# Designs tried in a protein design chat: VHH binders against Pleckstrin homology-like domain family B member 1 (PHLDB1). Part 5

Target 1, 115 residues: Pleckstrin homology-like domain family B member 1 (PHLDB1), of Homo sapiens (Human) (q86uu1r1256to1370)
Amino acid sequence: SKVCRGYLVKMGGKIKSWKKRWFVFDRLKRTLSYYVDKHETKLKGVIYFQAIEEVYYDHLRSAAKKRFFRFTMVTESPNPALTFCVKTHDRLYYMVAPSAEAMRIWMDVIVTGAE
Short names: E, the ipSAE of ESMFold2; O, the ipSAE of OpenDDE; V2, 0.75 times the mean of E and O plus 0.25 times the DockQ between their complexes.

## First folded at step 1 (VHH)

Design c11 (framework vhh_7mjh_2)
Fold by ESMFold2-Fast, scan of step 1:
Structure c11 (fold): chain B 115 residues (1-115), chain A 124 residues (1-124)
Amino acid sequence: as target 1 above (115 residues)
Amino acid sequence: EVQLVESGGGLVQPGGSLRLSCAASGFTVSDYYMSWVRQAPGKGLEWIGRIYTSGSTSYNPSLKSLVTISRDNSKNTLYLQMNSLRAEDTATYYCAKESYLYEDSSGTYWFDPWGQGTTVTVSS
């Protein structure tokens, strides 16, 4: 389908806390938007697909790799096995999916620009 | 099964200090994100802070200068040190294993399991 919707928990930008947000991927608009809740009335942010540089599973990154990125914010995920990262030009987003299946779906949609 | 037992509450004078303990059984606290939360009479839940599996901590900005969370892995026990207590700190204090369930419509942090809590009363 052209639109993928669901809850993900994302790390805050200003406060380093994890917050549940309703994410909407719109294939036609090429946007990943997130809202306070599933009613989609209070928009919190938008990630444009043109700005996405990399998407990867956080749990595959070793502690050794973190040594080379010390200027970047270090995150502590509530569930590392279900955490994936979306890297844009100037910001790194950390997201926790509700299940392994949901994580695979979200990554597939984002990576391939899925239909 | 899984159990959390809070202790250390009681009557404290304003400006005093208190250390609360949370003894866990049925699981290892260092394997989970653990939080302290409180509920004042007639009020909602207020998150105090958490300790990560790494041992790092994060706190509610409103309380950061007043509290410290720690753990003793050998005793499987969590601690909350509170200083400069005020009348508004009167509440029942709970420790909880942090969980991010996606069904909660409020967007508030939710925790599982919870102990019975320990009551702190700040008077005079």
Scores: ipSAE 0.000, ipTM 0.108, lowest interface PAE 14.5, mean pLDDT 72

Design c12 (framework vhh_7z1x_3)
Fold by ESMFold2-Fast, scan of step 1:
Structure c12 (fold): chain B 115 residues (1-115), chain A 125 residues (1-125)
Amino acid sequence: as target 1 above (115 residues)
Amino acid sequence: QVQLVETGGGLVQPGGSLRLSCTASGFTFSEYWMNWVRQAPGKGLEWLSGISSDSGSTSYADSVKGRFTISRDNAKNTLYLQMNSLQPDDTAVYFCARVLEYSDSGYVEITFDYWGQGTQVTVSS
């Protein structure tokens, strides 16, 4: 019954930047929301459960640091070993967890929440 | 209008050092990843290095790893490349470039949407 909350660093969709955001997993609302900070006063985005197709630890992006010129930056995470992806109908969300344990917990709650 | 201007190039002896600067205007510099790329005479473009918007992450091509250091000053809208232990094959025009990500249905493409005019680096005895 617990709502999962915490900081993750996320990659921007249209502008390549990594931003620390406060994430709130809410099973009842069927949403994964992210805010500027822990006060949850400025909503930056929402990932709806019905839109989620896959959640995975991206081993290939972590391992594939040697890429063609135009794709070099796709593997440049602040911490590739702690980077996981949420694939939705519209886009990929890349997120960096603060630890391996946090990454496992976030992936578990998102997978179970998305059915 | 987006503008990127590189400076700091010049002639240097093998084993020497140079520091390149790229001044950005016309966009919120602190929101973008930035890269350095070069083009040697008669060759294609070679990606060298990238830096995240907050300087928390950097990446380097194998050819420059350990010799070049990328950095940025968001308050000055400036990107830097410190080049040490320069070799004759480092002779090239050096460009800074802004990164734009495209993502659609599981496809992610990172591209460079704006480039500077370049600054010439020549390494010779």
Scores: ipSAE 0.000, ipTM 0.116, lowest interface PAE 12.6, mean pLDDT 75

Design c13 (framework vhh_7uia_1)
Fold by ESMFold2-Fast, scan of step 1:
Structure c13 (fold): chain B 115 residues (1-115), chain A 124 residues (1-124)
Amino acid sequence: as target 1 above (115 residues)
Amino acid sequence: QLQLVETGGGLVKPGGSLRLSCVVSGFTFSSYAMAWVRQAPGKELEWVSSIYSDSGSTYYEDSVKGRFTISTDNAKNTLYLQMSSLKPEDTAVYYCAKDSGLWFGELSYTFDYWGQGTQVTVSS
């Protein structure tokens, strides 16, 4: 079927940072892969469809329970209204879509692909 | 009554070693990922290392790989950071932190409880 490609901003390995990554949803391989850029030369990670438990809209600020922190360790999303979460068995992936339409499309293809 | 208490900081010369300890009370720490986070003077907080004591999985910031070792003693509810080959750039206040269980990206973390911090100064 259809392969979806595009940019999403992903929170990186450093506590106070967000990274722009090129995401590739591949139904045949059953993977959601992300790369440094659209040329797909440097793979940064892979999320296997079978590992995906849930996809939902989530606001990072609420999820972080900031009242328990002496300091803020989590950088607030660049755009909370366009932030969604992909929950796997091991990790939560937070992504910022470039538009409301893009967010809808990405959430739809990930949910249907995980079936 | 949840509490994290750090000890072991101090002044050390470049190339030296220190072991930091964090005693945890009020919860079973083996049920949670534990971390060391540092803050150098005038800098932002920097994650150093994390451990999942139930699986034994450990993770390190690139700048400390091969020099620092994170470990736990589950019977004593104690987290350790063994630091070797210390460099002036390792000078910071080191915090013990309990991971809230919420991951952002591959190695991003959120922490819900922190220790008071212990000062490590590396100077010739």
Scores: ipSAE 0.000, ipTM 0.146, lowest interface PAE 12.6, mean pLDDT 74

Design c14 (framework vhh_7nfr_2)
Fold by ESMFold2-Fast, scan of step 1:
Structure c14 (fold): chain B 115 residues (1-115), chain A 124 residues (1-124)
Amino acid sequence: as target 1 above (115 residues)
Amino acid sequence: QVQLQESGGGLVQPGGSLRLSCAASGFTFSDYGMSWVRQAPGEGREWVSSISYTGSSTYYADSVKGRFTIARDNVKNTLYLLMDSLKSDDTAVYYCARDYYGSGSTVEYYFDYWGQGTQVTVSS
């Protein structure tokens, strides 16, 4: 399937809060879009695909209690173990997947699409 | 009061051309990036094109690259979409949207205000 769809929880840009959004990755159109809900009628935003540099887990931040780490930028995540980061040359995007399997799928389709 | 008003839609033959306009008011137009988003019957909203606040940078969905041109006139507070080589797949309601992040080149287009839309129908 060339299109990956599902709910992810994304850190808001304007207000520092975690928002559940319906994400659609269309490999043919090379767009990562997010909507209010699965009906895809209320488009909230688009991440320009060519700007994506890296996608990674942040398991070190989910282990923020480790005494040797000074900065734990994702400690406010509602589920650090299911949190992954999409790095662009503009900013970092933090997303929480509903499961470990969903997280792997999203990371794989985003990184593969960037190729 | 932020207002975005689209115009220029209509019925055209495949291969034809249309120019859409979006008149903006109630905010400093030259401070914001602007976008065009479309919705085909029975489909969700699909991003089409974006332009930076100065007009120096433009971005296009792959489906419209080479056929559509986004432009703006900051003196007239107007956004344009020049559509060439129209296809039946371009049939949709076209919406003007304000880009929340507004300032120059961006990797995320976040829409906070929308126009009411203008219908484009490509049919013979």
Scores: ipSAE 0.014, ipTM 0.506, lowest interface PAE 7.7, mean pLDDT 78

Design d01 (framework vhh_7z1x_3; at its last look DockQ between E and O 0.03; V2 from the best seeds 0.00; counts 0 for: pae E 15.4 > 2, placed apart)
Fold by ESMFold2, look of step 2:
Structure d01 (fold): chain B 115 residues (1-115), chain A 124 residues (1-124)
Amino acid sequence: as target 1 above (115 residues)
Amino acid sequence: QVQLVETGGGLVQPGGSLRLSCTASGFTFSDYWMNWVRQAPGKGLEWLSGISSSGSTISYADSVKGRFTISRDNAKNTLYLQMNSLQPDDTAVYFCARDSYYDFWSGYSEFDYWGQGTQVTVSS
């Protein structure tokens, strides 16, 4: 089973600011874990693949569930062109990749892992 | 008791300017995202602009971008809307609204408290 590692910038859960986190995708464990840094000594969170509902570039919800919209995630992110979302049962994760290639790779491995 | 009171509306000529104020009481103003919304005669509600708790994140509807400026003063519990280059189509009742839920990056929000509104009339 392959493991994919790298930095992504994500919106924090409790404190709503952009945080650089070291992400570890593990196909065997079926987890996407994130740490403070690449030394992997301080685990900050775990996303189980079975909890993932969507992975997408744009986040517009169906009209039946929306009330008001201001902007998409790409407008508010420090790098909107490189921002993607992972929606789980209980939380929406906003992530910024370091490059377009990295973004495509991360989105592909997460989508495939969630299957 | 949460209260929001808008002031500063009135009659202006096309091309004119107005500054609206919204004074908040009954809650910790600096904890909440705030919005301006308007309702033109015979039409539904139109969201115009929103501002984060600290004032560091601001968004505008395309219809008002470049003409309207939202701001806040947390020490005075007051939200502002500077409206420039007003046109007859800007004629409406203007409301401030408190965010009840805000997904910062999806733009989804629901407003739980509204002011009584202030009338802005732009005469042609």
Scores: ipSAE 0.000, ipTM 0.106, lowest interface PAE 15.4, mean pLDDT 78
Fold by ESMFold2-Fast, scan of step 1:
Structure d01 (fold): chain B 115 residues (1-115), chain A 124 residues (1-124)
Amino acid sequence: as target 1 above (115 residues)
Amino acid sequence: QVQLVETGGGLVQPGGSLRLSCTASGFTFSDYWMNWVRQAPGKGLEWLSGISSSGSTISYADSVKGRFTISRDNAKNTLYLQMNSLQPDDTAVYFCARDSYYDFWSGYSEFDYWGQGTQVTVSS
């Protein structure tokens, strides 16, 4: 019941493309995992909660505050207005939510869980 | 070709210990992050722990933190999981998985190769 689940589109793969993945955030276990689909039988990866540094939406803010931010990754998104970023010590994740409400919810649970 | 082979599973009583090994071949083991993942009967895959290529950075899921210890021996191309204080709900097939890590700025990070798994049963 302390679990947020849903589809997000993330950048990934050897041929850098945007892929739909099933994300599971388990607040109690402090795990953020992503799978091929909602059956959770094919795990594609994990975002280490302890490594999360920032969660942000405003792509222009990234250009101003992070000199190495790849602005073009956000603009090449299937939906730049619904694209948010999760920065960890190890990598930067670009994700597209299915709606503005879903984006708000995902950003909130990730920020709250990371702190 | 890339291969990952898990060994060390078996039957153990609650409170007992097991040490799992994952032997890698067909790639430069010391270049890759490695992970342990399990699947309990009738459940989805659950990530447990990850370790950096050098072994200096380690992460655990809270469900196993303090009970399980991940380690690696790059000279032997082997990944380990020391499991202590085992409980019946630790019964699962345990897999090792390689992190494909492409680069920081591309956002590409997915597990690309998996072992066949080794069965761990915790029962009295």
Scores: ipSAE 0.535, ipTM 0.825, lowest interface PAE 1.8, mean pLDDT 83
Fold by OpenDDE, look of step 2:
Structure d01 (fold): chain B 115 residues (1-115), chain A 124 residues (1-124)
Amino acid sequence: as target 1 above (115 residues)
Amino acid sequence: QVQLVETGGGLVQPGGSLRLSCTASGFTFSDYWMNWVRQAPGKGLEWLSGISSSGSTISYADSVKGRFTISRDNAKNTLYLQMNSLQPDDTAVYFCARDSYYDFWSGYSEFDYWGQGTQVTVSS
């Protein structure tokens, strides 16, 4: 498929909180964009495919562990079991899928698209 | 207050060209990654291109790569989008958007401020 759409919960960049966003993975455009909602009327951000290095399960529960660091504002993932990471050239991003199946699909399409 | 104002839109025939401008005010323009996005009728917003603070890093969506060129003049607080080989499906309202958070190495951006948009219509 050329485009994959769906909700993911993403950890914020500035504000280390978790927000539900509508993601659009577009292989032709080579972008992973996210919007406020499924109507895609408010674009909030973009992750470029070229910047993506690795996608993997948060098996180490890194998002949760960060909560224990002093002066960190990072909150625990709302669902660690459904949390996966998108590593870019300089940053690590945390995303939560609505289901295990969704997580696998998102990880697969992102990996495939980033190749 | 932060303000972005797009200009340069209009009606062109297929294969034609337009140059959009976005004039920024109310903030230090040279400190921010800037973007062009568009919204076609009945469709969602689409990211087109981004340019780093200094202009040293540029990115394009594949949909416009080779046809569109983003640039900036920090001395004039202006962002540009040169659009060549325009097609009917390029018809949209075009917006410039400022990154509220960006990493020019990681390819991640969030946007906070937008212009009012400028209409681009490509039709024979």
Scores: ipSAE 0.005, ipTM 0.221, lowest interface PAE 10.3, mean pLDDT 86
ESMFold2 (binder alone), look of step 2: mean pLDDT 86; pTM 0.859

Design d02 (framework vhh_7uia_1)
Fold by ESMFold2-Fast, scan of step 1:
Structure d02 (fold): chain B 115 residues (1-115), chain A 125 residues (1-125)
Amino acid sequence: as target 1 above (115 residues)
Amino acid sequence: QLQLVETGGGLVKPGGSLRLSCVVSGFTFDDYAMAWVRQAPGKELEWVSSISWSGGSTYYEDSVKGRFTISTDNAKNTLYLQMSSLKPEDTAVYYCAKDLGYSSSWYDTEYFDYWGQGTQVTVSS
């Protein structure tokens, strides 16, 4: 079983409330879970693979949805170039990867797991 | 103006039932996930249940699963929590909360945008 884990910065609910969280992709459990830190003792949330609809980094597509008065959440990211989105049935998650390679790896892993 | 108003709390005996209501105004009801959060005396806030913006998905804390049911009536802009088989451990102030939308987690009370004033539920014989 290929478990991918690492820090990503995720958007919270407040203006500029981007928080570093420890993400764990577990292909066997079919979950993407995130914790306060790498000790995995304080769970903050779970994204179930069955709920994932899309994974993308197309900033213009986000703007076209016009859910917010501001055009896109990605442009408000602390690092728009390293920001990707996971769309589920319930909500949209915005995450900032530590590098371009990490972003590619996370997106590939999530897309493959969500099939 | 954005407002959340809870009603329906009260005193009930163990094994009893209550239905909490939260009337929301000032925003599009279908655009946001909604949640119930409780705080027992001397304890921290505890997430209880959430319903997605579509109404198609519901989520529950393990200790209330099978006993509580979250639902919405979009025509009335009202969120409900139907509570059955109540236990003394369910005694708490219950809050209605609005998710910001496009947020990270329905478990994560840090990212709830607006809160109601709360309604007291007391389970005692």
Scores: ipSAE 0.000, ipTM 0.134, lowest interface PAE 15.0, mean pLDDT 73

Design d03 (framework vhh_7nfr_2)
Fold by ESMFold2-Fast, scan of step 1:
Structure d03 (fold): chain B 115 residues (1-115), chain A 124 residues (1-124)
Amino acid sequence: as target 1 above (115 residues)
Amino acid sequence: QVQLQESGGGLVQPGGSLRLSCAASGFTFSSYWMSWVRQAPGEGREWVSSISESGGSTYYADSVKGRFTIARDNVKNTLYLLMDSLKSDDTAVYYCARGPDYVWGSYEYTFDYWGQGTQVTVSS
């Protein structure tokens, strides 16, 4: 499909900041955009397909047991088992899916769209 | 090649101040979190402070909060640590580190590149 839409919880620019955002995957525009809500009236950001290098999801099936410094405790995901990362050449985007199935669908769509 | 080079360490009296600098090269400095980590004689590494890509967010270990300030200059590709009210317990080698960043295969944040370190000695 040309377009995939849905809610994901995204880590914001501030640590401790996990916010629900409406994501739109658009194959024609080659973009993954996120908005405040499903009405798509206030754009918060765009990830261009050309910038995407990797997508990590399998390694997050188990909650992190180790801790690295106080910083890691502050940035811990509200649901590590459903957390995946989209790596671009400039930064990492961390997102929590509503279910394991939704996580797999989002990862497959992003990986396939980047090719 | 990623390179991080610290400077500014030295000997200072208790209650004194120092400014550490870290010159970064070989990567897009403005796209990475940067940190200071120290290691006291005979001890393990202790995280000191971290700063976000833009410099808009800063975090400090409880032991240095209110005394140290982390800053960055993305035009000069330089990281700073401003150290006030130094105590003998602050004596350590201070390392500039890139990160924290996510490591594939685990939900852990690590530092992938380290400088050579700069010695800070607080003594009367």
Scores: ipSAE 0.000, ipTM 0.112, lowest interface PAE 15.8, mean pLDDT 75

Design d04 (framework vhh_8fcz_2)
Fold by ESMFold2-Fast, scan of step 1:
Structure d04 (fold): chain B 115 residues (1-115), chain A 124 residues (1-124)
Amino acid sequence: as target 1 above (115 residues)
Amino acid sequence: QVQLVESGGGLVQPGGSLRLSCAASGFTFSDYYMNWVRQPPGKGLEWVSGISGSGYSTTYADSVEGRFTIIRDNDKKMVYLQMTSLKTEDTAVYYCARELSSGWYEDTSYFDYEGQGTQVTVSS
């Protein structure tokens, strides 16, 4: 009931490849966790709500700030129009949603939950 | 209104190849991540492969990586699954599936549409 689940394609940390991961947004635990698959068998990472600073559509923000690396990440995305960024104290997470509707939902729940 | 129609299945020998096709209609095809999922006889659904709306990014289940290739043609509103080095365990009904999160609560992501499926049988 307090949990949003779904697949997002996430840019990998080490090799910068885009991989499909199962994300779980849990308001009660205050975590955004991602797994290898929907069975939540292998945890790959956790983003704590306390660490989330910003959620944005990176391409517009990067264009305004003229930051090469952020602009490159969005333009290298498999689908730049469906790519959004979650900025934490530790790093930037780039995610591609399966649709415009899914992107809206994910951005909304992350922003609302991080409040 | 939304429709997904699979084709290209059939009987093939182990080590053989098949190309599955999925014709999409009733939605803006390039906005959606598309998937292939399969159901072997007497078993549950197994995710096989996915492709981003632009076609730039693809993902594969461990069991098929290196053997299958997912491709899309946004102008024709088609998604394909090129299968090579087929094994008996690849025998299944293959479904084309559209991916969409359905809300902001538990189980918010699902394949909200899938087609009728196409049967792939791998046997000697």
Scores: ipSAE 0.000, ipTM 0.150, lowest interface PAE 16.4, mean pLDDT 73

Design d05 (framework vhh_7mjh_2)
Fold by ESMFold2-Fast, scan of step 1:
Structure d05 (fold): chain B 115 residues (1-115), chain A 125 residues (1-125)
Amino acid sequence: as target 1 above (115 residues)
Amino acid sequence: EVQLVESGGGLVQPGGSLRLSCAASGFTFSDYAMSWVRQAPGKGLEWIGRIYYSGSTSYNPSLKSLVTISRDNSKNTLYLQMNSLRAEDTATYYCARDQYSSGWLDESYYYMDVWGQGTTVTVSS
């Protein structure tokens, strides 16, 4: 499918809280957009694929940081094993998937779409 | 009306192969992940596998080497290819539409909200 959609919980930039958002991956437009809910009427943001530098599992990098730096504990993911990161040119997005399988799918579509 | 209709079931010899189809109507097929589930006579439901929006698949580990799930979004059709069939594969096979649910963080999951009527596969000499 050229469009993939589903809920992910993302870390807020301004407020350091985790928010459930409806994400839509559109391969033709090369965008990853997120909305308040599945009705897709209130857009909250857009990640342009050309801006994506890296996609990775947070638990590996987060574990290394926390081993040596206690200050990262304040921003710890509610589910580190299901957290992945999308690094763009100007910011880092943290997302929690509902399952390991969902995380693999989102990783797959984002990495494939970004190339 | 949202509908799923399976087809392709029948009698097949042990060691044979069979492809099942599932025709979807009444919804945007490409927007949903789809699952295959089977039920042998007198037994419970057994999940076979799922195909996601991206085309990626996830299988029951006990069945992964024997089955392949694919889809054709232009035809609104889901497929299950089965090889090396054995008597214990005799079952009614169902296709199902997966709906995503996101409860409080740990309760997020896919669940099957629409099911077909099923198609029966009998593996027998």
Scores: ipSAE 0.000, ipTM 0.120, lowest interface PAE 15.9, mean pLDDT 75

Design d06 (framework vhh_5j56_2)
Fold by ESMFold2-Fast, scan of step 1:
Structure d06 (fold): chain B 115 residues (1-115), chain A 128 residues (1-128)
Amino acid sequence: as target 1 above (115 residues)
Amino acid sequence: QVQLVESGGGLVQPGGSLRLSCVASGFTFDYYSSYAIGWFRQAPGKEREGLSSISSSWGGSTSYSDSVKGRFTISRDNAKNTVYLQMNSLKPEDTAVYYCAADLSPYTYDWSTEYDYWGQGTQVTVSS
């Protein structure tokens, strides 16, 4: 099974600070898990694929999604051009990728895994 | 050992402004250090509320709670090892003890990570 691993910076929920986490996409388990660091010893959270509704980065891709980049925390991201969103039924996750290529890879594997 | 000391609180009239300072000792605000500094407040009979944060990540990413966005501004002066909270358009509802807190966990940029160190607090009273 294809497993994708890497660092992403995730928006926090309490006072909305940006936190660097080690993400693991596991197609077989249908999970996107994030850890304190690459040793994967301290699990911080899990996003189950069945909970994922949307993955997007282009605020102009859909008129309905324009506000996600105009009126949300994406504008306060350390790198708005490398910021993408994962929407679940409970909450919205904002992630910053280390490069444009990494962003495309992460979005592709998450979308493909959720479908 | 790590310490945070707040100052700049006081009495101000509605619509007024105050600038709070948080001086850190035992660590430095340089680009080698992983840290986040947050401002919190607590009013009598209420739970502690997070207001704003600034991190070492990519030159000082900032965030604000909805209750203060547009009125409060967080900034830092690395040479003085100090974080500021500029508070404008103050309202009676802003009356509280204000706390500075630090998260010094290297490579742990998760909002669920508890702030490790806390200042003693500084009283802000907004009253006519």
Scores: ipSAE 0.000, ipTM 0.115, lowest interface PAE 14.5, mean pLDDT 73

Design d07 (framework vhh_7z1x_3)
Fold by ESMFold2-Fast, scan of step 1:
Structure d07 (fold): chain B 115 residues (1-115), chain A 126 residues (1-126)
Amino acid sequence: as target 1 above (115 residues)
Amino acid sequence: QVQLVETGGGLVQPGGSLRLSCTASGFTFSTYAMNWVRQAPGKGLEWLSGITWSGGSTSYADSVKGRFTISRDNAKNTLYLQMNSLQPDDTAVYFCAKDYSGYDLPFTSEYGMDVWGQGTQVTVSS
């Protein structure tokens, strides 16, 4: 498929908040773009395939707990079991999929598209 | 392994200066905001200072404003805290900590830290 689209919850915004965004994976443009909603009228950001270094489950790479209380992004995630990461040259993106099946599909298309 | 290692602590006289260093490894240091936090024996954590990923903006607690300077060298994966005019009540274990805030996330002075160093002891006494 040339295009994969759907809602993911992304870490971002003015403070450390999780926000629902409409993601569009476009193989022809070689971009992963995210919008305010599914009408794709308000672009919030773009991840270029060339910048993607790694896609992984954040819970398997969680930093060890240090002194008293601390948390990883996965621990702060609304659903740690459905949280995955897209690592680029200059930024790490944290995403929460609506289901295990959706997470598998998103990770598969991103990995395949980046290669 | 994701790791932060502090160095530069020690004994200093009141009115003296120290520079702390924090070396990062296992993550892209240049894309995250960084913080300095301290803890006096038997007391809670006190946030001291933060710096954005680029070094373009800094923030300080009132207790250290004008005396401490936070800086970073992204090429060396190192965070610094220059401490001047040290006072006995600055005696504490000093920690560097990685913030959740990064390249596209605004830095905040709230404690949103996910990776911490082991700490380095600073003692200010005659």
Scores: ipSAE 0.000, ipTM 0.100, lowest interface PAE 17.0, mean pLDDT 75

